VH-VL binders against Large ribosomal subunit protein uL10m (mRpL10). Designs and how they scored, part 81

Target 1, 224 residues: Large ribosomal subunit protein uL10m (mRpL10), of Drosophila melanogaster (Fruit fly) (q9vpl3)
Amino acid sequence: RGKINIQRPKAPHYERARVVAVTQPKYPELPKAKSCFKTRAERTQQQQENPYNEIIAREVRNWLDHSRLVAFFHLSSITADDIFRVRVQLHKQNLHLKSYGSKIIEQAVKNTRYEAIVPLFHSNHCIVFSPDPEKTAALLRIVRRVPQMVLLGGIVEETMLSRNQLVAYAQMPGLHAVQAQLVQTLSQAPGHLIQQLQAHQNSFVQVLDVHAKNQMNEETPKST

## First folded at step 5 (VH-VL)

Design z4 (from i31 with heavy chain L103W; framework fv_imvotamab_arm2)
Fold by ESMFold2-Fast, scan of step 5:
Structure z4 (fold): chain C 224 residues (1-224), chain A 118 residues (1-118), chain B 112 residues (1-112)
Amino acid sequence: as target 1 above (224 residues)
Amino acid sequence: EVQLVQSGAEVKKPGESLKISCKGSGYSFTNYWIGWVRQMPGKGLEWMGIIYPSDSYTRYSPSFQGQVTISADKSITTAYLQWSSLKASDTAMYYCARHYGDWSFDYWGQGTLVTVSS
Amino acid sequence: DIVMTQTPLSSPVTLGQPASISCRSSQSLVHSDGDTYLSWLQQRPGQPPRLLIYEISNRFSGVPDRFSGSGAGTDFTLKISRVEAEDVGVYYCMQATEYPWTFGGGTKVEIK
């Protein structure tokens, strides 16, 4: 497939965030709004005076650990009623929309494999979690109708994906097909199993990267 | 600052092999496609092919498949365009360009002039 | 392959006057998902191409607002509202809807 969606500016690259996970010293006078559901003043009050930030950080950690799909979004101004309607549509697909302050996210992911996502949360954001990675297509269909939510990227099966890679993933064959292929490889004659399994894993990773690069669509377009 | 720097001009005889380079800097090299575009003297632009440096996956234009080889070495952030046997008709300016689906070919190298004559 | 035809081949224009370049594709550039992957490039004499516009009408970073793109389906237009001396060069349309990716033949913009 050679389709390229160049309608929107591209999201930050996870590879770059991983290699250069450095930011200038920051002592902001006024914290920026970081939540989908709350006014700036309300969010600032919660961030500064919440005595149980550690508990909220643990909640974030648990969502990350128990979700096979995590999608990160930039969020423009949106009414509480509008975002609630989006949340209801997502919930029907086992997709859970959450919003947390950047300090809490940093605290939750510090010293974990997710630490590279911190730079994504320097602006207004929200996160969608799901235990089912096959729901990525449903997620993108719903969010396509919400211009205030802009996909930045995500994590699928513990692998960090750029926006384009996540969009491409939504259009790939289901994970069941990949698992079936691996099972077939495991049934091969002894001695060749390890090489064949590694070859299939490498092929899947390559297909994901290439497919993501060729498919920069945020919605789920039909292949021709 | 995003920059693509190509190797210098080449003067070759028909039948000789050649490998030209395109070095990326100022961005995450493995996160973008690198494409090659030919411009024959006084003519327009022709897409030759693209490579994804992260895994070296390539896709060629049908008119260039089998005529050239595109490769990349991510350890030195460099993409390559190679001929096993040059022809006089390969005389052209060759550009490398960074490709990302949202913007198409957004940043271009300065070009490498290849002259093939007997 | 999708053939991209540009008109005119050459567009002599008086400084400060508008210029219009047309690009026509042999097939619709509307992908089955509804998006159109058409871009415009500028090449000044002796320089590499420069991206001006992507997906019909979106200006790339640093491109002056005197450049605008429009169109749909098979017919596309690049307009320069007030041609400046620095705008002299060859302009190309490009499609990425289908492989192989193809360019228009180019339109030379020159001062008369």
Scores: ipSAE 0.005, ipTM 0.410, lowest interface PAE 17.9, mean pLDDT 74

Design z5 (from i31 with heavy chain H99R L103E; framework fv_imvotamab_arm2)
Fold by OpenDDE, second read of step 6:
Structure z5 (fold): chain C 224 residues (1-224), chain A 118 residues (1-118), chain B 112 residues (1-112)
Amino acid sequence: as target 1 above (224 residues)
Amino acid sequence: EVQLVQSGAEVKKPGESLKISCKGSGYSFTNYWIGWVRQMPGKGLEWMGIIYPSDSYTRYSPSFQGQVTISADKSITTAYLQWSSLKASDTAMYYCARRYGDESFDYWGQGTLVTVSS
Amino acid sequence: DIVMTQTPLSSPVTLGQPASISCRSSQSLVHSDGDTYLSWLQQRPGQPPRLLIYEISNRFSGVPDRFSGSGAGTDFTLKISRVEAEDVGVYYCMQATEYPWTFGGGTKVEIK
């Protein structure tokens, strides 16, 4: 039984060749696979019309509106594992780390009081949200250990703060501590004032007492 | 570079007033607390108090409360420590230092030696 | 006030040998935020203090790796793995968990 030459099969009989030629499935030319890589322009256009982006933008607005502390960070060559670690640490402090695309952020803050934050989102970034502004110190403490996270600025109590201002804010005593100190100071003020007001009177009384004593000593007749 | 430069050595008599200074440079002076630390001759370090230059909020050690006044002038990035009436027991080296977060002091001045002698 | 107690008062050490300094606090230095604000400072002769370690075990910038801090709660230790001539000085622990901040009494490290 002749070795079936798999490399050069004998041409089939002309009739069979004809049938094979007619029955060969004409595979439509695979559309030249438009490079699955949508051009940056196509991606940008599709992102604008995606109803999903609107939902995410609304989510971002919701976070911004309900957060009393918002911090913006640049991410420099951070691994997913590192991000996860930081996220866990932040979560323990009721700090929520989120990452959104720049376009989503732009859409979210368009025509809002937060529009000024758009320039902060030119590169890889993340946002940390918190309902508690007192967590600013905790946030900075955690992030200080993560060199890949660079603080750009933030919003505290509806006020936009620079990086330096956020650091300063974190160093401030808590509101309750300040209030307590104020109350203590105010409670001491009347006592000091009273002392000052009475100081002259007391001095005067002392002088009069000395004078009276001296007069009594002069009136004591030398009993000879 | 962050630097704290303190005023020069002082020789005073008991009863005299004194104000020493600590000038910060190389950083945002208003955003960091400045602390004062006393070191008596041959003795250890004593925390005196701290000030936030931005609003001049001050905290004192109970041991130094009423004995000294800590102040700051943010316009010239300078912190001050002052006595209204010096005692011989005030003879010491005084250091200013920048607060490192909530944790410690990271940068220190060179110190100001105050000598109070009759 | 939190009292910080250091031991020993003096630690004579041979060059290249390890040194260990203990610091004990009168109460726990764990802050309500979960962190422990214990730091170690070095003061060389004629110089101002220098920050070595913060939050028990974190080396400050520029501090050699031969310095290490450990401990928890009320007991803390500073270790120098190999003492060098430049390490001569007085070492202080400091707590910043509660006001007023307080220092230990200091430990003098000398070369035998």
Scores: ipSAE 0.007, ipTM 0.486, lowest interface PAE 9.9, mean pLDDT 84
Fold by ESMFold2-Fast, scan of step 5:
Structure z5 (fold): chain C 224 residues (1-224), chain A 118 residues (1-118), chain B 112 residues (1-112)
Amino acid sequence: as target 1 above (224 residues)
Amino acid sequence: EVQLVQSGAEVKKPGESLKISCKGSGYSFTNYWIGWVRQMPGKGLEWMGIIYPSDSYTRYSPSFQGQVTISADKSITTAYLQWSSLKASDTAMYYCARRYGDESFDYWGQGTLVTVSS
Amino acid sequence: DIVMTQTPLSSPVTLGQPASISCRSSQSLVHSDGDTYLSWLQQRPGQPPRLLIYEISNRFSGVPDRFSGSGAGTDFTLKISRVEAEDVGVYYCMQATEYPWTFGGGTKVEIK
């Protein structure tokens, strides 16, 4: 088979160059380090005029349409080397870690059935995609060792699930009838689920903000 | 929409100088590296070097370091490959290509044939 | 420099039959970041090269699924499951693991 895998869009050259550039810490003078790191003003201008925004939006849409498992994470500060190692481990299990800007996600899902997920991406985030929902257990096992990634929720078989519901799904046997029944049961209150995902993300962002303020208060003297 | 258009064929004598061009269009020229690749008649491909047009940072293959100069003019979205003194061994097809990540080249110019004979 | 060796030098194939091209590097292509920067290019007669596959097995946009790449370390393969008339040309493997970037010698695919 594998025909659906080949239809998944590849990462646009621009985004790939940016990822590769941040993965080269030992040799900072290497040319690829100059491929990205625009000022905030340049990034804003680039978003409005960059033809790759449309291509990336189509990529996000394709991943959502062809993935039977989608998991949403809040992403804390993590080194390029650490996230690369996580991406490699996930890839071995047919789990694909992606990160997209909020504007691109909004552009991709606007006027689609996925539009409800936009509020999840107002803070630092990443998404894991897979065509195989039975890989949920493997995903949770890998992510448990990565404290910088906090599970917010996801989509399984086109049904929105909370963090706890995804954990429950991971423990289920791979029987079609049982899976269908679980999805039906867990989908009883989708509005409540979306609110929970948004509240959890907002709460975590508030905790980070408080931590930053506490750091400034406890160590007021500036060194450099 | 992405297109790289190279200058026309050149016929030169040994010792003459030459500058060939590669004009980019349909993308953000300053955000992509441009590489130069040589293909001698009936032979394979040889990587010559690469330039980041935004600040003109260059990297050369050791075989071409000091033999050629790569430059770019971002105001007219054009990259250049130049020789101060051509040799008969410089007879080849020269391609410019846009770098794809850190892996390869995605879009290529049509090529510029340079013939050096006495 | 990393030397890239391709076999065969030429591959005459009948339309609809499979073709296989091998590429061997003089040293491992695994970069210190864990990625393998091995790509495949196609050059049709009278045309510039075209990117087919990057990072061993990933098809570039618009490349038909009859093309597949595989391999690891120093041994890599490009396969065409059913050769079509438009597939005639020279195929090159390329490494970007270290500078200078180097190409294989090329394999010419022809219809017999």
Scores: ipSAE 0.000, ipTM 0.389, lowest interface PAE 16.4, mean pLDDT 75

Design z6 (from i31 with heavy chain H99K; framework fv_imvotamab_arm2)
Fold by ESMFold2-Fast, scan of step 5:
Structure z6 (fold): chain C 224 residues (1-224), chain A 118 residues (1-118), chain B 112 residues (1-112)
Amino acid sequence: as target 1 above (224 residues)
Amino acid sequence: EVQLVQSGAEVKKPGESLKISCKGSGYSFTNYWIGWVRQMPGKGLEWMGIIYPSDSYTRYSPSFQGQVTISADKSITTAYLQWSSLKASDTAMYYCARKYGDLSFDYWGQGTLVTVSS
Amino acid sequence: DIVMTQTPLSSPVTLGQPASISCRSSQSLVHSDGDTYLSWLQQRPGQPPRLLIYEISNRFSGVPDRFSGSGAGTDFTLKISRVEAEDVGVYYCMQATEYPWTFGGGTKVEIK
């Protein structure tokens, strides 16, 4: 067998890109002599600084900068087998599912335009990256069958989009120019993803207010 | 589809300079670390250093610090290993390999044999 | 530096029989984040190394299920359940818990 065949396994290559999240691994049992009576301060010291966080943070920043599609998800409890199957399906569409610890994400996006996404990662989370923004529809189709993954928002062509804006983007058949124009139109002002999420909460409240007023008007219809 | 292709074998004399290359293809070159590993004839593997091509951050093994220079040119998806002055003891097979985070080296180049003799 | 010691130095195995390779580190490979960055590589004659196992027990893409890894702390094992002709080569353990990253001395698997 040639070396190239040995270096090109038949299984999906996304398996190679799995990143161990520093804050996600289960804390291992330490030997009794060293572990059972550790104070919170000692545990904080042990976990506080990790040189590998800087290495992984560089990878996260690079994925963010070079991916034309980035989607952020809240991840509920899911088995290793189930997430693996989802990862396989996503990889077939050139979609790369990554899991990183919240401290690593914070370190990676600190002092960048992405800093506003940090609050999205305070609980279980994952990110899907792709160089191809046209795969947004395929992403949403796959994730629809995975109730443990809840879409929070994303970045398309360097523009932060809310969940609703990302869904709207996925619904449109588009030439590259049309898709770029749509992204610009949906994101009328540059800003942080958190601001967009808050704006959507306000928009939802406004919709409810309009509906309530319309309902009252319908109850007392105009004579004309 | 992921491939790391290294430059051809080199035969040099002590005191000469040398720069060997490792070209990545089939993946996003800037998203992965590239490491260099030496294997002396009939011996095991020795880690020399790594580079993150996106920002050219390097880290060397203490045994190789000051002996070699690792660099990368992301515009042509190529990493380099360079000696300013070769020694006979540098005779070895040199491998490049990519690495993702704190996972191990996953894909390896075919190797570049460097022979240094008087 | 963390020293990685492999035993045996060579392992002649009858085709179809199991093989076991041990790797011992001079200090614990448990990183401060709780993970253990131990991997296993295979080098067939005249070929570059190939990743088999990462993080103790996770099989790399395309690696046959006859390969398995286990262990904790300082003692780790690579097992081949049924050795095939293609498995001839040198096997290395590697740690990435602490800089500099270090390899074991290698174990040569041969068919007798």
Scores: ipSAE 0.000, ipTM 0.448, lowest interface PAE 13.2, mean pLDDT 76

Design z7 (from i31 with light chain E55D; framework fv_imvotamab_arm2)
Fold by ESMFold2-Fast, scan of step 5:
Structure z7 (fold): chain C 224 residues (1-224), chain A 118 residues (1-118), chain B 112 residues (1-112)
Amino acid sequence: as target 1 above (224 residues)
Amino acid sequence: EVQLVQSGAEVKKPGESLKISCKGSGYSFTNYWIGWVRQMPGKGLEWMGIIYPSDSYTRYSPSFQGQVTISADKSITTAYLQWSSLKASDTAMYYCARHYGDLSFDYWGQGTLVTVSS
Amino acid sequence: DIVMTQTPLSSPVTLGQPASISCRSSQSLVHSDGDTYLSWLQQRPGQPPRLLIYDISNRFSGVPDRFSGSGAGTDFTLKISRVEAEDVGVYYCMQATEYPWTFGGGTKVEIK
């Protein structure tokens, strides 16, 4: 390589805009001693200020910022043994399967370019991270054998991709520069793309919900 | 190339203050944690604490909480480790190292030797 | 705190022969996110530590194939298939699963 920095967009304007945006809406200082009663803001801060969640949220941001491949999955019921086997197979390919609570994901991506992914995590989910985007094909090969993991979409080279676009990326020649160029060409605006990703997730959740109701509540499919 | 360059060796007397530095280059400084590790002469490694330079969030080992202060200045891509009052037991090699997800301490500084004696 | 115990304390090895280092944790190193934050570091005489292995078995960039890691839960192993002169040094395991992060006591690999 020797040209890693040239091939990776740095987006200096984004970092500058993010810093300005973060500093502009400064939270007003609360009076130190107002009364024996805590304000709603003080109570909300105490309830939401879990040091464990804050640290994990920063770790999630770290994963997102340093992974050139991020894939989002809906996760159906799967045994601990089965998911462990999947993790082992993924680790051999430098693919890291992580599972975080929805609130931690939301805290991690709040006020960042990744905020658009929050709606994907309203149901059971997991995320696969890798610093190596060439591993997309290996990822899809491994998860093809795991029907409990349903691909929703991902991020490759800082570009949001739908399920179909990520599958197309996996089929590319394997030349890093060519793959990066094609990702730029095929990508859509994040707003439109996330709407498509949400539609796929919601449709899948609805299908699972219907099947669960039919099995648990003894509701039968209509014969007509 | 990712580099962490630390300040030079220090010779101090008990009770003196000290601030040593760790300058990062070749990567996005604000998006990586910087940790500090102590190695006393002939002994193993001890984690002291970590800082996230983007917002200066710090986490300390209980053994070092209140004993040292970790800070960072993202405008010059530099992290700091500071003592208000040194003790002879602070004599050690101090390393800074970068943290990224499961790549705990992937790149290390060359170390700063701190000698505290009368 | 999670205590990391390394064995042996020292390992004199003949050049070209294998070396094996064990690391045992007082608690499982499986994080709540499902991953195991177990790393191996190498420190050559007079040099800073260097990352060798992360996440139990993943070789860091530039680390020779003769180094391999294995293990799960509380019992982990670092293996050097054929020890070279440049492998002399102290090896440490480290956990970053729980705060405070802790290191093993170190294993000195030396050539006899």
Scores: ipSAE 0.012, ipTM 0.536, lowest interface PAE 7.7, mean pLDDT 78
Fold by OpenDDE, second read of step 6:
Structure z7 (fold): chain C 224 residues (1-224), chain A 118 residues (1-118), chain B 112 residues (1-112)
Amino acid sequence: as target 1 above (224 residues)
Amino acid sequence: EVQLVQSGAEVKKPGESLKISCKGSGYSFTNYWIGWVRQMPGKGLEWMGIIYPSDSYTRYSPSFQGQVTISADKSITTAYLQWSSLKASDTAMYYCARHYGDLSFDYWGQGTLVTVSS
Amino acid sequence: DIVMTQTPLSSPVTLGQPASISCRSSQSLVHSDGDTYLSWLQQRPGQPPRLLIYDISNRFSGVPDRFSGSGAGTDFTLKISRVEAEDVGVYYCMQATEYPWTFGGGTKVEIK
């Protein structure tokens, strides 16, 4: 009895083959499972159509438009508790810490003057907003204590500043302080000038007085 | 200090129009969303909608779309909730609340009680 | 609409004992931006709601440490480690991940 070759079964008789071919359950091609993975493009499109993203993007734009100080930070392994603590500290100084997704930022700044900030948002980032540019020093003081927050740069008075420039700005005396110093310097200038002008006159008068006294002493005849 | 102060209690008849107000103070009014929440007597909270005062952009709950109008006057830092024609079913406490991104509704008004009786 | 289901409806608690409130969403509350916009609010009798927790687990300013939030995806929990008399009221979870924003039905915390 010939070893039934289980690996290469002899082709059935043509009639049986026909019946088998017709009775083979046509398994409906499993609908190519639209890969549950929405293509990056579909995800992006869906994200763009998300009403909430639009709302957040609008907020971001508004913050950018109304803030005179904007600082960008990289977040490195920061816990929610740490973020909260920093947020509270910043809030006490009227500094507003926000974190947004990169896509939201992109949507928010698209076709705006802020488009240049998009490259800063490739990783975990946060933004600090303030209506007061004088709070830059306070901001830096607070965040220096938070090693997880790395300053990347910022916008002050509609000017984009590098990290170093922002630090330098924070060290500058406030505009009012500088103005006050200028006014003081200017107010002292006339006094100094007057003193210098008067100094020459006074010296001249002193020389003349000495000369006059010497002449008077020479004219006093020694009465024998 | 951040404060939202709402207008006083209202007693109205069905068919009457009503506009209640929410005045914000102690913060930049234009930077925060203002939402309205309904609470029927003895019931839970219902989100009605939100407005961004800066440009008056609004979003409504489908349940309240066309039933109420949310508006804002940024010049006086005030948000409004308005009915063109009140129903008895509109009897409720209405709260305004400030929305701040991830913080959600962080500050709330004291509420305005609206009573609509025949 | 995302349905927020809170359990229990009522939570009678003895003073000094812990309380736990559950909130389940009908779908994931993870937003496309990766964040989960879930908040917990407290409403004391005769008062407006107050924010307790935002972003699942972050306590809002002025909220006592005895309040904590946890959870992910569709299941969220508010815990009170030691219930105090001032904690009496109704607690609501809220989602803002999708429009319309929706609240849970509320959980009433009472002192036994």
Scores: ipSAE 0.046, ipTM 0.614, lowest interface PAE 3.0, mean pLDDT 84

Design z8 (from i31 with light chain E55Y; framework fv_imvotamab_arm2)
Fold by ESMFold2-Fast, scan of step 5:
Structure z8 (fold): chain C 224 residues (1-224), chain A 118 residues (1-118), chain B 112 residues (1-112)
Amino acid sequence: as target 1 above (224 residues)
Amino acid sequence: EVQLVQSGAEVKKPGESLKISCKGSGYSFTNYWIGWVRQMPGKGLEWMGIIYPSDSYTRYSPSFQGQVTISADKSITTAYLQWSSLKASDTAMYYCARHYGDLSFDYWGQGTLVTVSS
Amino acid sequence: DIVMTQTPLSSPVTLGQPASISCRSSQSLVHSDGDTYLSWLQQRPGQPPRLLIYYISNRFSGVPDRFSGSGAGTDFTLKISRVEAEDVGVYYCMQATEYPWTFGGGTKVEIK
């Protein structure tokens, strides 16, 4: 897979034992109705409800609460080496690329102002966090070279912005006052924004499919 | 740039209390774990524990549980390692290191030498 | 606890020659989430440790191409394709698969 895992802090011995017990797969002794191999989906759902998810959800909530820039991306198939290069380049700009399971994101944002973002994560995704909103231009410049990452939208200075609004924000001078004024002007209700972001996501998935087909037929990289 | 700056060397007597510090700069302090690692003179590295500064959640190695306390003050971007009563066996170099999700301990402090002798 | 055993204890190497360090764990380092939390650190004399490799084989930023990591399960290797003078130091493997996190005993790389 092209998805990267986030290394998770270890639990104390007692908590670690509990987490392992709930996440371990089970196999039947005999192929009978009472001794059926649990499906991948059933085991995944059971594991997603375990105590381990709360530890990672806490991490996600902290990133959201302390980041003044959060950008959401659709992520197409990408190699570990390619995503590593992107991470390194982003890290130099104080931009932090994270990937979390959709159930963990749902748990993290439940009952918060960010709950509206959950629908964005039904497909392959990643999130970029930064304490510095002036890095939006640097972020967009870096991801422009990564066709597998498609910007869906984000949050700047606690305001949810669409892809087009983030692009407009990035084009402003590096003056906090001017950028804050633009964010205020571009702000939109979360429900309305999410519907627009979902429509953009569907459109971009289709565009990515066409681009990928053209790229394969030509056997030539077209990123830039 | 990312920096972890530790407090200066300490010379203490057995039974004394001590609190050493690790100040983070150049990054979002509350979004990274801080770990503490001990290196006794002429020996290897020993993981002591980690803290998540945003909510002060801690995890300790069993060999250090109850021996030390790890804490953090996010208002001054500083993590701490403290002893209520030092022993001669606590003589070591102590490192703090940042834990960055999928990169493990990526940036390290310069170390604090603690010498405990009567 | 997972015990990490490094061999050799010391590796005297002629400049330009390759060096190889082995790290073996007392049990599999594959976490229940499917990832393997194995890292390699370098400690030069009088300096703090520096991250070289994470997730078995991924080089950290600024780490020269002559360093490479490989392995799976319980057996891991760090290779230096051609040793340079600045590579002198102690190398440690580390696991974060199981609590408590543990380090190997270290391998001292010296120029002969």
Scores: ipSAE 0.000, ipTM 0.442, lowest interface PAE 13.0, mean pLDDT 76

